# VHH binders against 6-phosphogluconate dehydrogenase, NAD(+)-dependent, decarboxylating (gndA), part 26

Target 1, 299 residues: 6-phosphogluconate dehydrogenase, NAD(+)-dependent, decarboxylating (gndA), of Haloferax volcanii (d4gst8)
Amino acid sequence: MQLGVIGLGRMGRIVVDRVLDAGHEVVAFDLSAEAVAAAADAGAEPADSVADLVDRLGDDKRIWLMVPAGDAVDATLDDLDPHLDGDDVVVDGGNSHFEESVRRAEACSAAYLDCGTSGGPAGAELGFSLMVGGPQWAYDELTPVFDAVATGPDGHGHMGDSGSGHYVKMVHNGVEYALMQAYGEGFELLAEGRYDLDLESVAKTWNNGAVIRSWLLELCEEAFREEGSDLGDVDDHVAGGSTGTWTVQEALEQEVPVPLIYQSLAERFGSRADDRFSRRLANRLRYGFGRHEVARKDD
Below, E stands for the ipSAE of ESMFold2; O stands for the ipSAE of OpenDDE; V2 stands for 0.75 times the mean of E and O plus 0.25 times the DockQ between their complexes.

## First folded at step 8 (VHH; framework vhh_7z1x_3)

Design m04 (at its last look DockQ between E and O 0.57; V2 from the best seeds 0.00; counts 0 for: pae E 7.3 > 2)
Fold by ESMFold2, look of step 8:
Structure m04 (fold): chain B 299 residues (1-299), chain A 123 residues (1-123)
Amino acid sequence: as target 1 above (299 residues)
Amino acid sequence: QVQLVETGGGLVQPGGSLRLSCTASGFTFSKYAMNWVRQAPGKGLEWLSAISWSGGSTYYADSVKGRFTISRDNAKNTLYLQMNSLQPDDTAVYFCARTTYNPETGKYSFDYWGQGTQVTVSS
């Protein structure tokens, strides 16, 4: 089929390349002429603007957005909407908050699919895991595209109504935070514990039959292989947290307890803190209660 | 060498208009998306608007949508910002910036900036 792709950053380019490799046609646009030229070199048809892209697509337009979440999505939809009708389909393959995806689905003249995309840059070789929300008929129409972009026919699914795709992806990232924290704590205990262990060997052994095997654990094995059991120069400052924050906010709103996800997010925030006021106060209170000596900052 | 030079700033009363220009040299202007960014006194940078390399698509921050218009003339290597209905909160140094794209990483950034032009909205 013919697919328009708007947004040709790293992930958008993977979408283009995989769709082309599957034998589909792509019309590609980006704010940067260099990005458009790179996609054209790969076999896409270049477009000069959003308007030019929609003109090249003809009737029953199928358009994949891979632009940054937030204002860029809305700006792109503003450009698109005068040219869209209810027979067209727009896929938001970015990482928008699910409530924004619901709002956009309600406002968009085309059928709107919110597509949670997991796998990062590895998707170039492996394909993505795609979690899609919105009208069933629109999802069905794009199945050949989803087959190409995902790991295969089993690598994508229709989650439910509008917003459900980005919602499921959000929760996936919350679970990922907790799993990463749990592996981190386990390996830290092994590294700082009473035995001198080869952590690559431990991770390898666990990945061959243990109940906790996973792709994340394969990445642990790779990290120890590349960096050594002490993790070399890898910093302990952990960035990010947007989707983990959204997961916790949703859990609070729905009154669903997610204590491990809460704590993993808090640990990530704590990794960024220098000199914790709460600990300084707790230390001072030990002197005022219990008569413990107070360590001073210069000690 | 790449140069971006802003002109057209100045003092204007509330409700007034200004047109900023950014003249580009040292590169093929028509190959790059361009931006306007401002910095109010004591504040951080605020992105205002972007325009595609051909001029066919434009984007605006909510704070300026409907009041500001970005445009470009690729034959003259010039980027413009028409600013209408100016208010005291629009007082800032205004910069033009070039978008660069790294095809190896797929990332975008602003690699060259002008020196800025002062816009002051006050009675």
Scores: ipSAE 0.063, ipTM 0.568, lowest interface PAE 7.3, mean pLDDT 90
Fold by OpenDDE, look of step 8:
Structure m04 (fold): chain B 299 residues (1-299), chain A 123 residues (1-123)
Amino acid sequence: as target 1 above (299 residues)
Amino acid sequence: QVQLVETGGGLVQPGGSLRLSCTASGFTFSKYAMNWVRQAPGKGLEWLSAISWSGGSTYYADSVKGRFTISRDNAKNTLYLQMNSLQPDDTAVYFCARTTYNPETGKYSFDYWGQGTQVTVSS
């Protein structure tokens, strides 16, 4: 097959490489000439514009978008749409909000597939887990591409109607937040508890047969191996949180309680403050009712 | 050293037109997507338009679609913004900015800016 790929950042390049490695052809475009040149060096056919890309693809256009979520997706779709018809397929492989994917699918002249992508940079070697929403026929048509980009035939699935791919990816990330928090809390207790433990050894032991074994736990083992059991100079600031926020918002709208996901998100937000106003007030309130000494920042 | 220098700003009547230019130096201009951004008094930065490295693809904010046209001459290392049907709410400092990609966030941003050129639309 021939696949057009628009967006050649880290993830887009991985898509290009895996599709090429599987024996398919790729036409590649990015706003950066350097990114296009790099893809060409890897074996992709370079395009100098979206119009050029669609021209090179011919009548059966199969296009994978890997552009930043938001306005960039819409701008790219606006550029593509005059060249697309109902027999064409567009895949959004970015982290778009599922409601936007539904909107875009309705507006797009082509079949629109929203594709949640999980696996991170490690996907370059192993492939991704792909959660795909949209028309069944379009999914089936691109099965060879999904086989190449995913960990294999079992690494991708059709989730359902438009938006379902990104929806499931969103929930996936919510679960990811909670799991990371759970591992973090457990290891914190082990670190701060009454025993002097080699946490790499603990993680290794758990990774070999324990109920809680997972890739995240493997990454914990790696972290302790590289940084030490005390995590060296790794800061406690945790960035991100958008997909977690979306998950919580959806949960509220559906009236589904997700206390662990919410708590994990709250911990990320809390990590970004040196001190908390709520705790400062609590400190001061202790003086109010008990005349307890107020700890001051200058002390 | 990367430099971007905007010119072409000024005072214009409502309904009038201006053409802005941005001259680039210190890097290979033809390899980068370029942008126009503006900042009105008391407001934040507003992205207006982008153009791919070759000039083959252009993008516009809804606020300027149909009125503004972005173009470039790579041989002259120059970015252009043709502004038609200008309105008072287009009054701002206009900047050209070079696109950069942040691999950590997966987002495009701007790494270099010009000093800006003032555009005032008033009767």
Scores: ipSAE 0.506, ipTM 0.799, lowest interface PAE 0.9, mean pLDDT 94
ESMFold2 (binder alone), look of step 8: mean pLDDT 87; pTM 0.861

Design m05 (at its last look DockQ between E and O 0.50; V2 from the best seeds 0.00; counts 0 for: pae E 7.2 > 2)
Fold by OpenDDE, look of step 8:
Structure m05 (fold): chain B 299 residues (1-299), chain A 123 residues (1-123)
Amino acid sequence: as target 1 above (299 residues)
Amino acid sequence: QVQLVETGGGLVQPGGSLRLSCTASGFTFSKYAMNWVRQAPGKGLEWLSAISWSGGSTYYADSVKGRFTISRDNAKNTLYLQMNSLQPDDTAVYFCARTTYDEETGKYSFDYWGQGTQVTVSS
């Protein structure tokens, strides 16, 4: 098959490479000339514009978008839409909000597939887990591409109607937040507890047969191996949180309690505050009812 | 050192036209997507238009679609913005900006921009 790829950042390049490695052809475009040149060096056919890309693809266009979520997706779709018809297929492989994917699918002249992509940079070697929403026929048509980009035939699935791919990916990330928090809390207790433990050894032991074994736990083992059991100079600031926020918002709207995901998100936000107002007030309130000494910042 | 220098701003009547230029130096201009952004008094930065490295793809904010045209001459290291049908609400400082990807936010952003050129639309 021939696939057009728009967006050649870290993840887009992985898509290009895996599709090429599987024996398919790729036409590649990015706003950056350097990114296009790099893809060309890898074996993709370079395009100098979206219009050029669609011309090179011919009558049956199969296009994979890997651009930043939000306005960039809409701008790209606006550029593509005059060139697309009902027999064409567009895949959004970014982290778009599922409601936007539904909106875009309705507006798009082509079949629109929203594709949740999980695996991170490690996907370059292993492939991704792909959660795909949209028309069944379009999913089936691109099966060879999904086989190439995913960990294999079992690494991708059709989730359902438009938006379902990104919806399932969103929930996946919510679970990811909670799991990371759970591992974090457990290891913190082990680190701060009454025993002097080699946490790499603990993680390794758990990774070999324990109920809680997972890739995240493997990454814990790696972290302790590289940084030490005390995590060296790794800061406690944790960035991101958008997909977790979306998950919580959806949970509230559906009136589904997700307390662990709630708490994991709260911990992430709290990591960005060195001086919490709530704790400051609590400190001061102790003086109010008990005349306890108030710890001051200059002490 | 990366430098961007905007020119072409000035005072114009409503319905009038201006052509802005941005001259780039200190980097390979033809490799980067470029942007026009503006800042009106008391407001934040507003993205207006982007152009791909080759000039083959152009993008516009809804606020300027049909009125503004972005173009570039890579041989001259120059970015242009043709502004037609100008209105008082187009009054702002206009900046050219180089595109970058912000890994923290996962969004396109700008790593360099010029000093800006003042555009005033008034009767």
Scores: ipSAE 0.724, ipTM 0.889, lowest interface PAE 0.6, mean pLDDT 95
Fold by ESMFold2, look of step 8:
Structure m05 (fold): chain B 299 residues (1-299), chain A 123 residues (1-123)
Amino acid sequence: as target 1 above (299 residues)
Amino acid sequence: QVQLVETGGGLVQPGGSLRLSCTASGFTFSKYAMNWVRQAPGKGLEWLSAISWSGGSTYYADSVKGRFTISRDNAKNTLYLQMNSLQPDDTAVYFCARTTYDEETGKYSFDYWGQGTQVTVSS
């Protein structure tokens, strides 16, 4: 089939390459001429603009968006919409908040599929896990493309109505935060505990038969292999958190308790501060009620 | 040596118009997407607009859509921002910025910035 791809960053380029390798045709556009040229070298048909891309696709357009979340998605849809009708399909493969995806589905002239994409840059060789929301008929029409972009026919699924794809992906990221925290705490205990352990060996052993085996644990093994069991000069600052924040906000709105996800997000925020006002006050309060000596800075 | 130089700033009354220019040198201008970004007094950076390498697609932040128009002349290596219906909260230093694409990481960022031009909207 013929697929338009808008947005040729690292993830968008993986989509292009996998779809081409599966024998489909791609029309590609990006703000960067270098990105378009690279996609053309791989076999895509280059486009000079969104309008040019649409013209090259003909009737029953199938378009995959891989642009940054937020204003860029809306701007791209504004450029696309005059050229779209109800027989066309647009896939938002980016990292949009699910409520934005519902709004866009309501406003878009084409059928709109919100596609939560998991697997990162490793998707080039392994394919992605795809969580898709929107009209069943549009999902079915794009199955050959999803087969190519995902790890295979079992690597994608129709989650439900519009917004459900990005919703499920959001929750996946919340779970990911909790899993990362749990592995981190376990290895920290092993690193600072009573034995002198080779943590690469521990991670390898666990990932060969233990019930906690996972791709995340393979990445732990790799990290210890490359950095050593003490993690070398890797800093304890953890960035990110927006999708985990969305998960917590939704859980609060639905009154569904997610305490491990809440705590994992809080640990990330705490990693960014080394002089906590709350701890200074708690220290001082021990003197206030118990007359315990107060540790002071520089002592 | 990549250089971006903004001109065209100044003092203007509310409701007025200005056209900013950004002259590029030291690189092949027509291969890069370009941006306008501003910094109001005491505030962080605010992205305003982007234009594709060919000029065929343009993008705008909601705060300026309908009032500002980005354009480029690849033969003159110049980026423009036409600003209409200016209001006091448009007062800022305006920068042009080059988009870069890192083939290894697949990410976009702004790698070169101009020194900025002051726009002041005041009665």
Scores: ipSAE 0.013, ipTM 0.537, lowest interface PAE 7.2, mean pLDDT 90
ESMFold2 (binder alone), look of step 8: mean pLDDT 86; pTM 0.856

Design m06 (from k06 with D104T E105G Y106D G107Y Q108S; at its last look DockQ between E and O 0.79; V2 from the best seeds 0.00; counts 0 for: pae E 3.2 > 2)
Fold by ESMFold2, look of step 8:
Structure m06 (fold): chain B 299 residues (1-299), chain A 125 residues (1-125)
Amino acid sequence: as target 1 above (299 residues)
Amino acid sequence: QVQLVETGGGLVQPGGSLRLSCTASGFTFSKYAMNWVRQAPGKGLEWLSAISWSGGSTYYADSVKGRFTISRDNAKNTLYLQMNSLQPDDTAVYFCARTTYKETGDYSTYSFDYWGQGTQVTVSS
């Protein structure tokens, strides 16, 4: 089949490469010529604009977007929409908020699939996990492409109505935050505990039959192998939090309690502060009721 | 050494027009998407417009759509912003910026790796 791909960052290039490797044809566009040239070297047909890309596609266009979430998606859709009709399909494979995906599906002249994409850079070798929302017929039409981009036929699924793909991916990221925090706390106890342990060996052992095995735990093993059990000079600052925030907001809206996800998000925010006002006050309050000596900065 | 130099700012009356230029050096200009960004007094940065490497695709923030036109001349390594129907709230320092991706995990954001010094646009009676 012939697929248009717009957005050739790292993940978009993986989509191109995997689709080409599966024997499909790709027309590729990006805002930067270097990205387009690299895709062309891999076998894609280069386009010099969105208009050029749609001109090179046949009837019943199939277009995969891997542009940054937000205004870039809307701008790209504005360029595409005059050239689209109800027989065309657009996939948003980026990290859009699910409510934006619902709005876009309602406004788009083509069938719109919101595709939550998980696997990061490892997707080049392994393929992605794809969580797809939108019309069943459009999902079915794109199955050969999803087979190529995903880990295989089991690596993708139709989640439900428009928005459900990005919704399921958002919740996945909330769970990921909680799991990362849990592993972090467990290994910290082992590192600071009473035994002198090789944490790479612990992670490896757990990954070979323990009930808590996971890809995240494989990454823990890799981190200890590469940085040592003390994690070398790795900083304790944790960036990000957008999708975790979205998950918490949705949980509040639906009145579904997600306390572990809440707390893991809070821990990320806390990692960005070395001198927490709340701890300074708590420290000072010990004098106010217990007459304990108060630790001062630089003690 | 990458350099971006904006010119063409100044004082204009409401309803007037200006054309900004940004001259690029130290890199192959025709390989990169370019942007205009502004910062009004006391406010954060506001992205205004982007143009693809070839000039074939252009994008605009809602606040300037229909009034501003981005263009480029790759032979002259120059980016332009034609600004029409200027109003007092268009008063800002205007920057040109080169696009890059910021890649994190499963997603990307646009970021700007090189900026010009900015040119002041003031719209007042």
Scores: ipSAE 0.446, ipTM 0.783, lowest interface PAE 3.2, mean pLDDT 91
Fold by OpenDDE, look of step 8:
Structure m06 (fold): chain B 299 residues (1-299), chain A 125 residues (1-125)
Amino acid sequence: as target 1 above (299 residues)
Amino acid sequence: QVQLVETGGGLVQPGGSLRLSCTASGFTFSKYAMNWVRQAPGKGLEWLSAISWSGGSTYYADSVKGRFTISRDNAKNTLYLQMNSLQPDDTAVYFCARTTYKETGDYSTYSFDYWGQGTQVTVSS
C-alpha cells in the first residue's frame, strides 16, 4: 500500500518507519523541512505541501495525520478536504478530543478514522496499541497499515463508531494517570517508611510475578536503577493533564465516579505549585484556634 | 544568534491595508515553518497564520481568513503578512515566530522558540 503521512514529529516518524519497514510506500509531509528530509532519508517520498502530497498519492488516498491536537488538525483537514472524496480515508492518530473527532468525521469528505495511539516512543521498536473508531470498511481497508504500526494484528482494534477510538484512548490515559499515582504512592511509602529499602530490588521482585506487574512497574525499576532509590535530582513537577481532565469531565457528565483518576489529576496540578495557598491558610488557622506557632517562609 | 525583525506596522484607517515583513537571520530560514501572532492590549497572544518551510502550505485563524495572506521569500529570508480590510479590533502588536515542537507530557504541540520584537499596528479612523 501507499500511505500519506502528515506530521513527522516523534510519533509521526515512528509511523513512517514502521510502515516502510513493513514494505509499504510512504509519502511524507511536515511543516519542517528537516523533518521531511529525515523521512526521505528513511525511504519516504518527500512532499513539499499538502497539495503535493495528495497529488503524489493519486486516487484512493490513504492519509495518516500525526499533528498536534486542536487547531492544527482542523487546519490540515481544511487543506485536504478539497482533494478528498468518499472513497478516501483519513486517519487522525493524534490525541484529539473524541467529540472533535465526531465533528470532524461528519464534516470530512473522506472516511474519517480516529485512532488512539498508545505506547510512546517505545513504539518505534515494539509498535503501538491502536484504538480505532469510524467506518468498518475504512478500518478494514487500512488493516495492513495498522498491522505495521501496531504491535501486530492483535495490537489494534476497531472500537466502534466515530469518536470511539479517541474516547477509549482518553479513558486509557485516565487509567494511566491513576496507575502512575498508585505506584508513586506505594513507593513513596516504601521510601519514607520505617525500613531502609532498595527500591530497585523491590520493583524487580514485583516485576517478576507479582499481581501489580506492568510496563509502568518495569519503568519504575528502570527509574530506580538509573536514578537511585531516592530518584536523585528528579524534580516533583509533573507536566500534562489534558487527557486526564477530559476523562474527569466525561465521567462527571456520565455521572460515573472516578475518584482515583480525579485525585491523580489533582496531584499533577498540585505538583506545579511550590507554595500552596490552601496549606498556607491552614498553617495560619492553627494559630487562630490553637495559638500554634506559624511557620514562616524565612524560617 | 537567531534574530527576527518585524517591520511594516503603522496607523491605518478602517478598511485599509498593511504589509508586514519579518527578516530572519542566524538560522536556515528555508527549513522552518513560520508564524504570525499578535497581542492586543489587555489580551492574550493570538495565533493568526502559519506557512510551511517551502511556502506550499498556509494556514489561517478564522479571525483573519479571507483578509490576511501569509507568504515568504526564502531567498531573502523574509516572511510577509498582507493585511487587507483591516478593522479596529486588528489593533495589536504583531510578531513573527519560528515554529518548534513542544512536548507537553501527554502529547506534542506546536510552539514557538524565537520571536521578533514586534511591530505595532493601529487601526483607527
Scores: ipSAE 0.646, ipTM 0.853, lowest interface PAE 0.7, mean pLDDT 94
ESMFold2 (binder alone), look of step 8: mean pLDDT 82; pTM 0.826

Design m07 (at its last look DockQ between E and O 0.85; V2 from the best seeds 0.00; counts 0 for: pae E 2.7 > 2)
Fold by ESMFold2, look of step 8:
Structure m07 (fold): chain B 299 residues (1-299), chain A 127 residues (1-127)
Amino acid sequence: as target 1 above (299 residues)
Amino acid sequence: QVQLVETGGGLVQPGGSLRLSCTASGFTFSKYAMNWVRQAPGKGLEWLSAISWSGGSTYYADSVKGRFTISRDNAKNTLYLQMNSLQPDDTAVYFCARTTYKENPETGYSTYSFDYWGQGTQVTVSS
C-alpha cells in the first residue's frame, strides 16, 4: 500500500525503511532536505511539503506521523487538516500523553490512530511492539503497515478506543521503571554484598532460564560487559520520568494503587538531589528529642 | 563557517510594520528548515515561526499567527519575517536559527533544536 511518513528522525526512518522493505510505497517529508534525501536514497518518494506529500498520496490517504511530541504534532495536523476527510487515516507514532491523543482524534478530520511504540532504535533490526488505539476499521486497514513495522504478526494489537494506545504505552513505561529499579537494587546488593561477583556472569546466567529473564536483563548483561561490574564512570543521576509521572497521576485519578511504580519514580527524583532537606531535618530532630549526635556536612 | 546575519530591525510605531531579513552563508541554505526566535529584555527565548527547507510548509506560535509571515528565497540564501500590526510587547531582539534534531540515543525519540544562531537584530515598538 502507499504510506505518507512525516517526520524523518531516527524513529521515522525506521518506519520508512521497514515499510519499504515489506514492499510498500512511501512518500516522505521532513523539515530538512537531507532527511528527505536520505529517505529517497532508501527508496521513498520525496515530498517538498505536507501539501506535496498529500497530493502524491491521492485519495484515501494513509499517513504516519513521527514528529516530536507536543506542539509539532498539532502543527503538523493543522497543516494536514485542509486535505483530510473521514476516509483517510493518520497514525501518531510519537510519544504523546493519551489525553492529547483523545483531543487530537476528536479534532482530526481523518480517522486517528494513537500508536504507542516500544523498542527504541533497536526497532530497526527487531521491529517494534505497537499498541494502537482508535477506530477498529482504521486499525484493520493499516494491518499491512503494522505488520511491516512491528517485530512480528503478534507485535501489534488494537488496544481499544482513541487514546488507549498511548495509554497502554504509558503504563508499560511505568512498569519499566519498576523493573529497572528492582534489577538495580538486586545488582547493588550483589555488588556491595559479601561475595566478590562478576555481575556480567550473574546477568548472563539469569538470562538463560531464570524466571526473571527479560530484555532489560539482557541490557544489564551488556552494561556490565561494556562498563565492568562497577559500572565505570556511569553517573547515579537518573533523568526523565515524564511517562512514569503520567502513570502515577492516572493511577491516583482512578484510585488504583501502584506503589512499586510510584516508589521507582520517587527513586529517580531522589537521584537528582545532592542534599535532602528532609534528611537534614530528621537528623536535627534526633538531637532535639533523642539527644543523638548530629552528623555535620564536614564530618 | 556557518553564519546567519539578521538585518532590518529598528524603531517603529505601534500598528506599524517591519520586515526582517536573515542572510545565510557557509552552508547549503536550501537544505535546512529555518526559524525566527525573539528575546524581550529580561525574558527568555520565545520561538515564533519555522519554515521548511523548500518554503512549502510554515509554522507559527499563537502569539504571532495572522500578524507575522515567514518566507524564504533560496536563490538569495535569505530568510524573511514580515511583521505587521506591531505592538510594544513585540519589542525584542530577533534571531534567525537553523533547525536540527536533538535525539535521545537510547529511546530514539527526538526534539527539534537550533544548532546555529544569528547575532540578532533589535526591534523596538514605541510611540
Scores: ipSAE 0.493, ipTM 0.793, lowest interface PAE 2.7, mean pLDDT 91
Fold by OpenDDE, look of step 8:
Structure m07 (fold): chain B 299 residues (1-299), chain A 127 residues (1-127)
Amino acid sequence: as target 1 above (299 residues)
Amino acid sequence: QVQLVETGGGLVQPGGSLRLSCTASGFTFSKYAMNWVRQAPGKGLEWLSAISWSGGSTYYADSVKGRFTISRDNAKNTLYLQMNSLQPDDTAVYFCARTTYKENPETGYSTYSFDYWGQGTQVTVSS
């Protein structure tokens, strides 16, 4: 079949390559000429605009969006919508908020599939885990594409109604935050505790049969192998946090407690602060009740 | 070296029109998507419009949709912004900016960013 791909960043290019490798045809567009040219070199048919892309796809349009979440998705959909009808299918494979996906699905002239995509850059080789929301018939129609982009037929699933794909992906990322924090805390204790341990060896041992084995733990082993048990010069700043924030917000709205996910998010936010007001106040309060020495920044 | 130079700003009455230009040099202009961004006094940066490398796709913020038109002439290495029906709230410094990708190393997803800016041109809408 033929797939249009809009957005040819790292993730979009992975989609292009995997779909091509599976024997399908791709029409590719991006705001960057270089990105389009690179896709063309890989075997995609280049388009010079959204309008050109839809023209090249013909009557039955199947389009995969891999543009940055937010305004870029809406802008692209606005550009597409005049060219789409109810027999067409649009997939948003980005990290959109699930409520936005519901809104967009309602507004879109085509069948709208929200596709949560997990696997990161490693998906280039292995494929992704795809969580897809939207109409069942549209999902079924694009099954060959999902087979190609995912780790295989078992690497994708229809989650339910519009928004459910990105909803499940959101929760997935919340869990990811908590797991990363849990591994971090455990290894920190091992690093700072009473034993002098080879943390690569520990991670390796756990990766081979322990209950907590996972890809994240494999990545821990790799990190210790490459950086050392003390993580070398790796900074403690942790970026990101948007999907974790969404997860916590949803949990609050649904009155479902997610203390570990919340704590993991808080740790990320805290990692970005060079100085914490709360700790400064705590330092000063110790003088108040115990006349303990107040450590000063100039000391 | 990459250089972007905005021109065409000035004082205009409400309901008036201006046409901004941005001349690019130091890179292959026709390969990059370009943007117009503005900053009003005391406010943050606001993205207004983008145009694809070929000029075949254009995008607008809701605040300027229907009033502003972005275009480009790749042969002249120039970006344009036609601004119609100007309002006092449009008073700002207007910048042209070159699009670049910012990749999230954790997820592999990219966001749009800007790697080069012009010096800006002042647009004042006042009666």
Scores: ipSAE 0.746, ipTM 0.901, lowest interface PAE 0.6, mean pLDDT 94
ESMFold2 (binder alone), look of step 8: mean pLDDT 83; pTM 0.812

